VH-VL binders against q54fm4. Designs and how they scored, part 19

Target 1, 189 residues: q54fm4
Amino acid sequence: MSTAPSPTITSPTQTSPVVINKSLICQDSTVSNGVQIAIGTVLHPRSSIIISEGAGPIIIGENNIIEELVQIVNKSPEPMIIGSNNLFEVGSYIECKSIGNGNVFEPKCKILKNTIIKDQCSIGAGCIVSEDKICENNTIIAQTQNSQIQTTSTLPYDHHSSIHMTHLELLHKSIPLFHTIKKTPILEK
Short names: E, the ipSAE of ESMFold2; O, the ipSAE of OpenDDE; V2, 0.75 times the mean of E and O plus 0.25 times the DockQ between their complexes.

## First folded at step 24 (VH-VL; framework fv_lerdelimumab)

Design g6 (at its last look DockQ between E and O 0.04; V2 from the best seeds 0.00; counts 0 for: pae E 17.0 > 2, placed apart)
Fold by OpenDDE, look of step 24:
Structure g6 (fold): chain C 189 residues (1-189), chain A 121 residues (1-121), chain B 109 residues (1-109)
Amino acid sequence: as target 1 above (189 residues)
Amino acid sequence: EVQLVESGGGVVQPGRSLRLSCAASGFTFSSYGMHWVRQAPGKGLEWVAVISSDGSYKYYADSVKGRFTISRDNSKNTLYLQMDSLRAEDTAVYYCAKDSYPLWFSYFDYWGQGTLVTVSS
Amino acid sequence: SSELTQDPAVSVALGQTVRITCQGDSLRSYYASWYQQKPGQAPVLVIYGKNNRPSGIPDRFSGSSSGNTASLTITGAQAEDEADYYCNSYDSSGNHLYVFGGGTKLTVL
């Protein structure tokens, strides 16, 4: 009776945590003068952060993920302020007054002018947040077959944060291997 | 050595106007954003306004928006605050403060000694 | 009320350690800067960024942050450290770009 050797469970190699000490802006992203981006924030290729003529500056916090084809545009003379730990997924359009922290903007969603998104919100794919709207903390906007619905999340913020940081670390590790990175001044906190 | 010297403070009646100046030296004035910060007697600090290094951007606290105007003359190394429609609650020591960056959104690395504005009937 | 909150007063014995804390939503996105103000004087920057000291500031001053809080720590408090301390941060909520805490009066005993 040949005893089949017990599969050696190789302990996952504890990879040293990636130290995030800079912003990561791909060369083929478009960033206007007057945009300030904090440490850890990642701009994927073909993303754009645009200040229209006569418009105010755009300030972006730490550890944001801005994916491909995302458009962040300020057309207002007032500054646009984006917090930290937000995920802007592919093709989302952002023309807000302000965005807080820990929000998720799913693909091709649209945030229209003068909108305020607070913290820990989720805007579903293709959803539209109308002009002048205020989304309170933990707001979830989702698209159904027939309508756009709004509800409040009960999920703890910590769960989203852990996933987001893991994703961010991966991006900081992988993007420079495949893309040329802009040398851009980092907004110090 | 960086120096900021405020002037123009004094006693004024409500509804009147006053213009403050801040003379800067010891650094390249045109390369940095500048701020006004005020402090009412016995109270805390309150941010008032900011102007970018080239003057292209100006922003104000809600409490002074529409009444105060920040400006600068880089050829004279001078920051200004035009205060119109003054109110009693505008009574404060007004400080000019240097931003550590050309635009703003950083810390105030140098402060003037302040100039007192008193609005009273 | 300020968007950044501080304890109005704290005390520390000479040579002991004290922590002054600032709390607010903006601190989730931005580091705080800290300012020392002695009676009749202008504020002086003592800490900025993650833990940076301007030239001339003693190494007993340090900064830290966690979540929506920022802290100024004085390790080995000296008599000359008696002052008001203010935290400052950017405001991510809208038009008011900068916000100060209410200030903390530090008494050295």
Scores: ipSAE 0.035, ipTM 0.623, lowest interface PAE 6.3, mean pLDDT 88
Fold by ESMFold2, look of step 24:
Structure g6 (fold): chain C 189 residues (1-189), chain A 121 residues (1-121), chain B 109 residues (1-109)
Amino acid sequence: as target 1 above (189 residues)
Amino acid sequence: EVQLVESGGGVVQPGRSLRLSCAASGFTFSSYGMHWVRQAPGKGLEWVAVISSDGSYKYYADSVKGRFTISRDNSKNTLYLQMDSLRAEDTAVYYCAKDSYPLWFSYFDYWGQGTLVTVSS
Amino acid sequence: SSELTQDPAVSVALGQTVRITCQGDSLRSYYASWYQQKPGQAPVLVIYGKNNRPSGIPDRFSGSSSGNTASLTITGAQAEDEADYYCNSYDSSGNHLYVFGGGTKLTVL
C-alpha cells in the first residue's frame, strides 16, 4: 500500500535567483533566494520560507498549504526537501531535513532540525518533533494535557486527500480577492 | 448557448509547427479554466493541457511537455495551442474543452467540434 | 497507477440494464466523469461527481463508485445510447492531471 515519493523536484544553486513555479504566493510573505516552489502551493500572508546564511536550498512540491505565521527555515548546508499535499497550519515551525507527502502540521507545532517526516503523518497542535526524529508513514503525534503521545493512523488516504483538495481549491479562488499576489518568475513549458 | 470553435488544423510535415485557436462564446470566458484534449483517428481521448482562467497556471501531459504551449487571450475570448516539433504521433482531432471552474477539476462540461491535425510526410 | 482501465466493448439488449466499468487507483480519491461520443461527434458529458447528470441527460444514466472502480449504468438502454463511453479522472500525483480510460463501445442489440 505504501507509495514511493517522486524525486522530480530539482534544486537551484545558492547563487540562483528565487524560482517559484506557478504558486499562489501572497505579497506579504517572505521567500528567500534559492527557494523552489512547485505548482499549486499556497503561501498565506506573513508566512516565511527562509534560507539562513550559508544554508542549502529549500525545495517544496505541489499543492501545499502554508498558513499565516508558518516559518520554514533551512539552517543546514544540505537541501531541505518538502513533498506535496502537505498542510502547515498557523504558526507551525519547520526546520526538518525532509517532509514527504500528505502530512498535516497543526497550529504552533515545531518540527526541529534534521527530522524526517514521511507520508500521511499528523502532528498535533503545539506538539514538538525532536531533533533527528524520524516519523514513519501514518504517524500521529498528539498532545494531551501534559504529554505527547504517538500512534498510527487508520484513516484512508482518500478521505484526507479529498478534504485537502477542496480546501486548496477554495484558497485559489478566494486568496486573490483579499491579498496581493507576488509577481515572481515562473517556469512554464 | 455555450459555443467553442476550434481552428488552425491542417496537414504538416514532421518537425514543423502549428498554432490552434479556439473561439469561445456564450459564457464568461475569463472565469473558467480551459483544456485541450486530442483523439487520434480511431483511438481514445487523451488530455493534453490546461490553463487557468487568468492564464497564471499551465499544465501539460508528459507526451507534449516541452513541445506544446497553451495560452489564452481573455480580451478576445480565445484559447491557443502552439505545437512545435510535431511528430506523426500528434496526428489527432484536437478538442477545446471548458472546465466547470476557474482552476482545474476532473470534468469538462462543454466541448468544441474539434480540428484535425495530420502530421505526415 | 495513473491508468484507467475499461472493457473495450459491451453489448446490451434494447430496454435492458448495462453497466460500464472503469478501474484505476485515482478513483479511490476522485470521482470519475463520464463522456458519451457518437461517431463523428464531440464527446458529451453524461455523469460527473458522485452521480450528477447535466441538464438534458436522461435519468436512465447514473453513476456509482466503490474502491478503485467507477461505473456508469444505463437502466433502460435505447438505440440512441449506442456510442463510445469514456471515463475520466483527476490525478494530482503527477503531470497527468487528467486521465481518460481507453473507452467502451456500447452496442445496443
Scores: ipSAE 0.000, ipTM 0.447, lowest interface PAE 17.0, mean pLDDT 81
ESMFold2 (binder alone), look of step 24: mean pLDDT 91; pTM 0.939

## First folded at step 26 (VH-VL; framework fv_lerdelimumab)

Design j1 (at its last fold request DockQ between E and O 0.52; V2 from the best seeds 0.00; counts 0 for: pae E 2.8 > 2)
Fold by OpenDDE, fold request of step 29:
Structure j1 (fold): chain C 189 residues (1-189), chain A 121 residues (1-121), chain B 109 residues (1-109)
Amino acid sequence: as target 1 above (189 residues)
Amino acid sequence: EVQLVESGGGVVQPGRSLRLSCAASGFTFSSYGMHWVRQAPGKGLEWVAVISSDGSYKYYADSVKGRFTISRDNSKNTLYLQMDSLRAEDTAVYYCAKDSYPLWFGRFDYWGQGTLVTVSS
Amino acid sequence: SSELTQDPAVSVALGQTVRITCQGDSLRSYYASWYQQKPGQAPVLVIYGKNNRPSGIPDRFSGSSSGNTASLTITGAQAEDEADYYCNSYDIEGRHLYVFGGGTKLTVL
């Protein structure tokens, strides 16, 4: 019985560095007027960034990944500020005052009003960060069977950063192939 | 080439008002946030105010809040700063600066040459 | 209110390397922008982001960050680099959206 050699799918390593020169906003996303999104940030379909009536603007930094069904909402007259290199996973709800850089928000987590998330935090799936809470750098919130726990990470940020950038590059290459992209004003460099 | 030209500076007495203008050219003015930054003689830079690209949002430094009003006319490519209830501490060169983003939290990628405001009794 | 602090003055010999440092809590979360100001002139952006140079800025200018600090480095200082240098960052926790350092006067010797 001649074992047919398994075809080595040589995936063409398209080694061409994808220069992230613009934000990538899917047509099926909802974005209010008054939302600023910096270069490299990706909004997946069915994501929403909403400014309530009379509320302040929402500022989103560079290279954020906002996945499907994510809701970012500002209801405060003050600006909502989100930094760079954050991952918002499917179904997360964000109503914060501010978010720093390099944070991960796992699926269906909730960040309630007036919260401050600093840098390199991880909010576990289904976890709730209560109103007015301040999460210091490297805060990890996770859900156990019986309780929500909080700890501080000792892991180096560098590994997370490399994965994030790789993910971002992949999204910039793949999303336009499958989804219609909103025309973003070309900010002249 | 991007150009920002401030005007309207001069000498005024305390309690008086002055209106500054900044004429912009060389870029799509209506697409960017605009700022006022001031510098007292021999001192450092101080951020004063910002206005979003469409004028919907305005924010001020505490030192000028309630006294200064930032505005813009996109049809004229002009930024304004209405300064009321002027104080001696407001004496400075006032710069208009372009934000790299439509609202703020970009960089001041272009500056005007500034206009001098002197408040003296 | 988030403050940014800089040394008031530094000196460097011609052709040598100098580092100007800015310190403040906001720098833990945000990159600094650096502005050069020569006497009687408007400020000019020289460095922004992680280490980005605007068009027209020489490659001897570079930026770095660590902890609550940001630094502007001039490698191979030229006479024309004599100027005041200001760092700038964002103040989200305060009512000041933008904050400048006090400025550093660089003398090229």
Scores: ipSAE 0.495, ipTM 0.817, lowest interface PAE 1.3, mean pLDDT 90
Fold by ESMFold2, look of step 26:
Structure j1 (fold): chain C 189 residues (1-189), chain A 121 residues (1-121), chain B 109 residues (1-109)
Amino acid sequence: as target 1 above (189 residues)
Amino acid sequence: EVQLVESGGGVVQPGRSLRLSCAASGFTFSSYGMHWVRQAPGKGLEWVAVISSDGSYKYYADSVKGRFTISRDNSKNTLYLQMDSLRAEDTAVYYCAKDSYPLWFGRFDYWGQGTLVTVSS
Amino acid sequence: SSELTQDPAVSVALGQTVRITCQGDSLRSYYASWYQQKPGQAPVLVIYGKNNRPSGIPDRFSGSSSGNTASLTITGAQAEDEADYYCNSYDIEGRHLYVFGGGTKLTVL
C-alpha cells in the first residue's frame, strides 16, 4: 500500500485532526488512461471508469464514493465532469455529460448519455435517467409499482454532507486494511 | 521554485501567424495540464486553451477554435501556442498557467508573467 | 457560453471585512477558483474548491458558495489586498471548459 509524497507545504492550518490527502483506488478496479480522480474519492473493488475509443476524458472531483460494480463510461468526445461528494452505490451505471455535487445514485440505477445531474439529487435503485435529461437540484427519482416518478427532496443538505464525510473517513481507514490500493499522487490542499 | 516564462510575443498585422513559447522549470512539467489565458489591455482574464499532461487532450475557447493550436514538448519542458489568422481582438497579454492536475481542475496554481501580442494594421 | 458575473468594483476600509461575489449558472454544480491580480503582475490563485487556500495565502482569505453564487471573503483587509479579483469555473456547456468572471477591483481605503 503506497502513496505519492505530499506537495510542498508551509505548515498549513488544518481544520480537522483527520486529514484525507489522497484518493483510494482499489487495485482490482479498472481505470482507463485519461481518468482524473481528485483527493478523497474512493473506488471500491470491481468498479470501473472507462473511456471508450475516441472519447474524451473523465474528470472526477473530491470525496466521491464509488461502490463495487459501478460503471462510469464516457463514449462522447466531450469531457465528462463529475463533481464532489457523490455516492455511487453498487452496480450503478453512469454515462452522463456532467454530475454536480452531493448526489446519491442508488444501486443499479442507470444515468444515460448526455444527461446533466445537478446538486443533491437522489436517483432511486433501478431507476433510469433517460438520455439528454437534466435533473435540477434536489430532484428525487424513485420507482413505484408501475412507473418511475420524480419529486423534490426535503432533506437538509448539511445533514447529508455530515453523514457522507463520516462515511468517507471510515472508508479511508478501513479499505487499506482489506484491499491493495493503487498508487496515487497527493495534491496540495 | 516553479517558473513559467512566456516568449514570442510582438506586433503583427491581422491575418498573420505567431507562435508563443512557455519555458517551464521547478516542477515535473510532464505531470500537469497546461493552459493559455489572455488579458486584453485594460480588460479581464479570458481562458484560451488547455492541453493534458501527455498531450492527448486539447480544448479551446470558441473564439480561437480552428485558428489556435496548443501543443507541448515534454522533453524540452515547453508549452506552445500557434496562433494563425490573427485578428485585432486577439491583442492581449498571453499567460502560461499550470494546472494542479494531470488533466485539469481549473486550479491554475502558477502563472508566467505573460507576453504581449499586438495585432494591428 | 455561461457568464460569471462580478461587481466591477468594491471598497473596504482598512481592517474591515469585504465579500466579493461571483454569480453564474455553472456555480450551482462546480466550485469557483479565485485569483488575485495586482497591477502589472500575473494572477495568483488565492482560493480553490469550496474553501482551500494554497500555501502562502493568508488565512484572512476564505471562500464560500451557495446556490449559483461563490464568494471570496477577506477578513481584516490590508493595503496589500488592493487588487483585481477574478473567479473562474468549468463551463463545458459553452465548450470553453473555463470561464472567468469580469473581475472586481478591490480598493482598500
Scores: ipSAE 0.442, ipTM 0.758, lowest interface PAE 3.1, mean pLDDT 86
ESMFold2 (binder alone), look of step 26: mean pLDDT 91; pTM 0.934
OpenDDE, look of step 26: ipSAE 0.016; ipTM 0.630
ESMFold2, look of step 27: ipSAE 0.440; ipTM 0.767
ESMFold2 (binder alone), look of step 27: mean pLDDT 91; pTM 0.933
OpenDDE, look of step 27: ipSAE 0.017; ipTM 0.647
ESMFold2, look of step 28: ipSAE 0.034; ipTM 0.629
ESMFold2 (binder alone), look of step 28: mean pLDDT 91; pTM 0.931
OpenDDE, look of step 28: ipSAE 0.023; ipTM 0.660
ESMFold2, fold request of step 29: ipSAE 0.376, 0.437, 0.370; ipTM 0.712, 0.757, 0.731
ESMFold2 (binder alone), fold request of step 29: mean pLDDT 91, 91, 91; pTM 0.932, 0.927, 0.934
OpenDDE, fold request of step 29: ipSAE 0.459, 0.432; ipTM 0.801, 0.808

Design j2 (at its last look DockQ between E and O 0.26; V2 from the best seeds 0.00; counts 0 for: pae E 13.6 > 2)
Fold by OpenDDE, look of step 26:
Structure j2 (fold): chain C 189 residues (1-189), chain A 121 residues (1-121), chain B 109 residues (1-109)
Amino acid sequence: as target 1 above (189 residues)
Amino acid sequence: EVQLVESGGGVVQPGRSLRLSCAASGFTFSSYGMHWVRQAPGKGLEWVAVISSDGSYKYYADSVKGRFTISRDNSKNTLYLQMDSLRAEDTAVYYCAKDSRPLWFGYFDYWGQGTLVTVSS
Amino acid sequence: SSELTQDPAVSVALGQTVRITCQGDSLRSYYASWYQQKPGQAPVLVIYGKNNRPSGIPDRFSGSSSGNTASLTITGAQAEDEADYYCNSYDIEGRHLYVFGGGTKLTVL
């Protein structure tokens, strides 16, 4: 009775966790002087963070994902403050007073001037947040066939956070393989 | 209106080459990634290849690596797929699909009607 | 390689609700997109992101996600909803970048 050797379950090579210890700014991104970007934040190629003439600084927190063709613009003499763990998806336009933490801005959405987005909000694709609007925590704005609707999220924060961090780790691992990264450190917060 | 029109399909023998084209209109072609997706008769969808908006990167499914080449001419709003060393298992309807993004992690927001490639002896 | 799995076939009575589920590790990190394909036609995007519908897609279509699963729900199924449905996501580590589920054939009874 030849005992067939038990297939050695090769333990999946634990890919060493990617240590996020710096910001990741692609060379093809545009960043004005006076912009501060904290550790872990990723700027994809062809993203732009612009301070208009005479405008205040832009301060961006940790672990944000700023995707392609995103435009963050400050035209106000007051500082623009963006918190941490936000996702700005492709083509979104941001001209806010402030953004909190854990928000998702879906593709081609527009946040107009003097807006305040608090925490854990979701702005749907193509949606427009009007000037001077305040979005309270957990606000969801979505586009229907006939109108833009607003509701409050009941989803646990933890689930969104875990997905975001996993995405961030993947970006820190993969982007440098395919894109040139800026060598000159942007003033990290 | 976004339009994608595939062409170049036909019947070929194994080992031969074929070049597919996809003519794009109704959007800024140079701003978006483009894909080839194929579907064998009676089977599911299989992703084949992607090319970034500016052609800076290309990726392929393992099943076609080394044999297929994706390219684009932004001046002509045209996507291409050069298929070399064709095999019977390459028989499929080939769709060109528009990515919602220029580089990474988009969805296929528009599809062509497809062109049939048949590889048979 | 991150594979996406779907039930090969499901059925729903006219006017009733059906959920089509996609499962895979990539869904822990990314939202799925869903595509409808009718016989002899090209695929059509029906859901993307958290729960977004392209223009022209009826509001009876909705998307959701939980853990390593994504779901397409049709509330009040219509006869014209009979089709194959495919989920799609990403597999960067496996160098596939994009991956489709096996597809689910929906029959409306």
Scores: ipSAE 0.120, ipTM 0.717, lowest interface PAE 3.4, mean pLDDT 89
Fold by ESMFold2, look of step 26:
Structure j2 (fold): chain C 189 residues (1-189), chain A 121 residues (1-121), chain B 109 residues (1-109)
Amino acid sequence: as target 1 above (189 residues)
Amino acid sequence: EVQLVESGGGVVQPGRSLRLSCAASGFTFSSYGMHWVRQAPGKGLEWVAVISSDGSYKYYADSVKGRFTISRDNSKNTLYLQMDSLRAEDTAVYYCAKDSRPLWFGYFDYWGQGTLVTVSS
Amino acid sequence: SSELTQDPAVSVALGQTVRITCQGDSLRSYYASWYQQKPGQAPVLVIYGKNNRPSGIPDRFSGSSSGNTASLTITGAQAEDEADYYCNSYDIEGRHLYVFGGGTKLTVL
């Protein structure tokens, strides 16, 4: 007898060279007018990128991964700028001023208004980055038994960047197999 | 409370078939991929198969490809594993495991207690 | 090779810190997840991603990664931590979707 995968379906582990020349925005996601999303960025279903009434645009760089139930909300009249190669895990809430590159926002963390997250930061699950905070490069915010702590990473972040691109390539291959993709073109600045 | 309960294990001779079931509760079953993972007595864990949330994608470990079929019935919240042409090396406890991500094959956040399959000649 | 290598056994004195390692080429590209299994029980996820702990897992469990190696650290080991520990990641050679390490039996003295 024959079994799956179907001859018509590509497995996530069947690697071929992948050229990423577009963003991948699931139809089930919510994206306000005025949001710009650069090449390679993936929005999972039920994620939302929202510009509140009277607020400025949201500009999102390349190759970000935005998982289910993530909410990115700009309530400020100033532009919100998010760089490249960031991972926003399930249910995180983002109301920053800006986020740089290569950061990881673990599940259910909250990044509050007017925050600046620079590069290669890791914000632990359920952690809260308070209003107006600036997280310098390589900052780690983590939850302990009864407190939230901050340290600076002594480990190289190069491991993250390799894993991120492999993850991104798999998503570009696999997500269209299971979900409808929005046909909206990415707007230039 | 996520709960996964496997059933259908037993003792069979080589070349015979078995069908395993996994009853799921405590989460939206139709939103998540599901896995089978097995463990031979006294041995480590071995991933066996995955099925996507809507059943449209299935993938198998090389050791079982062509002999095992994973399926699901989202109306009954039930995962299945049809095991044909069983071999002695298929003897194991078979675990049902929930995928952590709705759209992405992630890690196994919840496991059942397992059901023993013994293939003995 | 896509296999994940773990030492078969490690011992730790009660209250001391132990590190369980997992090594393989897949770990250059993917984070490991870690599962605890007590005798006669189902596995339980204890660490995923870089260093994420599921709800209900004690703070004494943490994970780290460097090069082709992932580590599970238990700080202040307790008697109930005595178990088998498995690392898991994707299979870069495509024969399987996932690969598990062979497991490490942790004994708490």
Scores: ipSAE 0.000, ipTM 0.496, lowest interface PAE 13.6, mean pLDDT 83
ESMFold2 (binder alone), look of step 26: mean pLDDT 91; pTM 0.937

Design j3 (at its last look DockQ between E and O 0.03; V2 from the best seeds 0.00; counts 0 for: pae O 9.5 > 2, placed apart)
Fold by OpenDDE, look of step 26:
Structure j3 (fold): chain C 189 residues (1-189), chain A 121 residues (1-121), chain B 109 residues (1-109)
Amino acid sequence: as target 1 above (189 residues)
Amino acid sequence: EVQLVESGGGVVQPGRSLRLSCAASGFTFSSYGMHWVRQAPGKGLEWVAVISSDGSYKYYADSVKGRFTISRDNSKNTLYLQMDSLRAEDTAVYYCAKDSYPLWFGYFDYWGQGTLVTVSS
Amino acid sequence: SSELTQDPAVSVALGQTVRITCQGDSLRSYYASWYQQKPGQAPVLVIYRNNNRPSGIPDRFSGSSSGNTASLTITGAQAEDEADYYCNSYDIEGRHLYVFGGGTKLTVL
């Protein structure tokens, strides 16, 4: 009776952590000259960051995720400033004065002109933040059946941060496998 | 005309505290970010801290984190720098500088004449 | 942390052209500004956003950028241009936000 060798449970190979050491901008993204993008930030295919004629610069911090069909547009002569660790999901429209850190913009939401989004905010799918609005830290805007509501989050920041970083690592690993990456930084000429 | 006037500098012992002030005039103070930049004797410029126009955001150089606090009073058109746990390496002329942008991440379009801080035993 | 590097000293003959260069990884992503500092005086902005000249600054001052470098050029150097020149940019990656070069002492001969 040949004792079938017990299958050696190969311990899952600990995949070496992906080192994020540059911005990742897909070739088929649209980025105006003068846009400044920090390390770790990812621009998915078909995303756009646009400076209108006569408008101020757009400065984007580190480790942001800008997904497909996202539009970030500055039409103001004043600069647009975006912090770090933000998630812009598919089809969101951003025309803000400034965005802080650790925010989530769900699909097809709209941030209209001269708005200020501070830190750790969540803007729900399809929601609209009106012009000149200031969203304080931990603001949650969500769509109900009948109306758009605003509340304050009580969730700790750490949970969102860990998930976001894991997502970034995955993107930095996977996107270059399937998409052409822009080689040249975009500076104002 | 834009004017920035620093005050509060002097000689202090290590471990002591000092508070600097910067009086601003000639522009809408509440509409711009403000900075502290320092320069050790015979050395180059070193950025120290920034505060946004409305005071909502504050950032510091690593060399001063946990020891220095930047603040502002827009009603008084005044910028402040509270310096605690001072060290010899903090000896420098401290400049206040105006940001060209309404919040931050502009350039330093105007500078004060500076105030000297000397930390010595 | 991204550092900006400058030559510590350069010389130029009166009426000649001199180029001061700043180098650093941050310059690949962010604008450069330049500041002039004369002995015993506060710094003065001479170039912003790579190549823009503030009002009151002579047209002999110009700026440029390429790759990881930014440059300040003085075309037709004057005696009053003798000073220290500092480049500046942003360092968001290192959480320092702002970074200065080490400065370049310009001597006009």
Scores: ipSAE 0.006, ipTM 0.569, lowest interface PAE 9.5, mean pLDDT 88
Fold by ESMFold2, look of step 26:
Structure j3 (fold): chain C 189 residues (1-189), chain A 121 residues (1-121), chain B 109 residues (1-109)
Amino acid sequence: as target 1 above (189 residues)
Amino acid sequence: EVQLVESGGGVVQPGRSLRLSCAASGFTFSSYGMHWVRQAPGKGLEWVAVISSDGSYKYYADSVKGRFTISRDNSKNTLYLQMDSLRAEDTAVYYCAKDSYPLWFGYFDYWGQGTLVTVSS
Amino acid sequence: SSELTQDPAVSVALGQTVRITCQGDSLRSYYASWYQQKPGQAPVLVIYRNNNRPSGIPDRFSGSSSGNTASLTITGAQAEDEADYYCNSYDIEGRHLYVFGGGTKLTVL
């Protein structure tokens, strides 16, 4: 006789499963020779995955979402390793040593050389992860007026994973409708 | 139908060299990364080296770095391991193994039967 | 730091269920694979990407992972399952790109 909570609208988690048996790489993206991309990963237009002269390969896991203007660059002679289920939002810059699973990189953040990002981290828009830094699991980095702050997330991993997979399924349906797709090698199963 | 057949093992003295070969058939050899994995008698498996599908990238375990060279000839469907400056601790059965990926960080979906290298005086 | 630790030996009665475990920090972030090796034979892949079976592997073999631990489970163990079992994963920080566990000898009683 007060404010009532809004009804929770539960949509089906999975009404008609999308078969994700390939990566979707938009033709307008740039991908160097020596980049390996696993099943389900989506590369939006104008994104780039670049291996500098003399640098090692870039290996990217499953079901990542790489948005427009994202730049992933390896300048190290060692391999760069990116895990699965990561979201790289518009304009982020990635020059890590390694990134684990289930991370979110908000727009225009910068992940600098020799960094290690583990699992379930969230890097806020415009934030910089400095060279050599290690972000342990569940780290949140956000920008204040005067400095970056770091805290630990308590979000359940199931919640993040569900939202990510729903997003990914929609992209696999919608991207081919609006963009030309590069031919991708099929990994044997 | 995939087959990997190693050859070139034998008994050699410490400090000498040996070259192993692995003949591949039943798959498109040039599309996959290839590995050497060894097993000392009575011991566990130890990864030794990897080469990417086109040969552009090679990586080694620290224990063999600088002494072993992995290579491949895609026109002959053959993987090689040149082993120089052999030591007693290199005594092992050497397996070639196919990666499920063109580079690596897949899984080893097929293995050869191995070839024994014994380094003894 | 990069080691994968397995119990050296486990036993199971014929027809019973057994779990073989593999522990290491890399398993928090990277897939595990499992290999079966019978005496005098090459290893054979039995589980990849934590919980997938290749074609030809009996459905009594299953895999799982949680935290820093991967597990291989054999339900309804048969005499032919007597073998050494190795877990495998990755470690890009250490001396090796690939790391095997020390192996677990499974005895079917």
Scores: ipSAE 0.344, ipTM 0.741, lowest interface PAE 4.0, mean pLDDT 86
ESMFold2 (binder alone), look of step 26: mean pLDDT 92; pTM 0.937

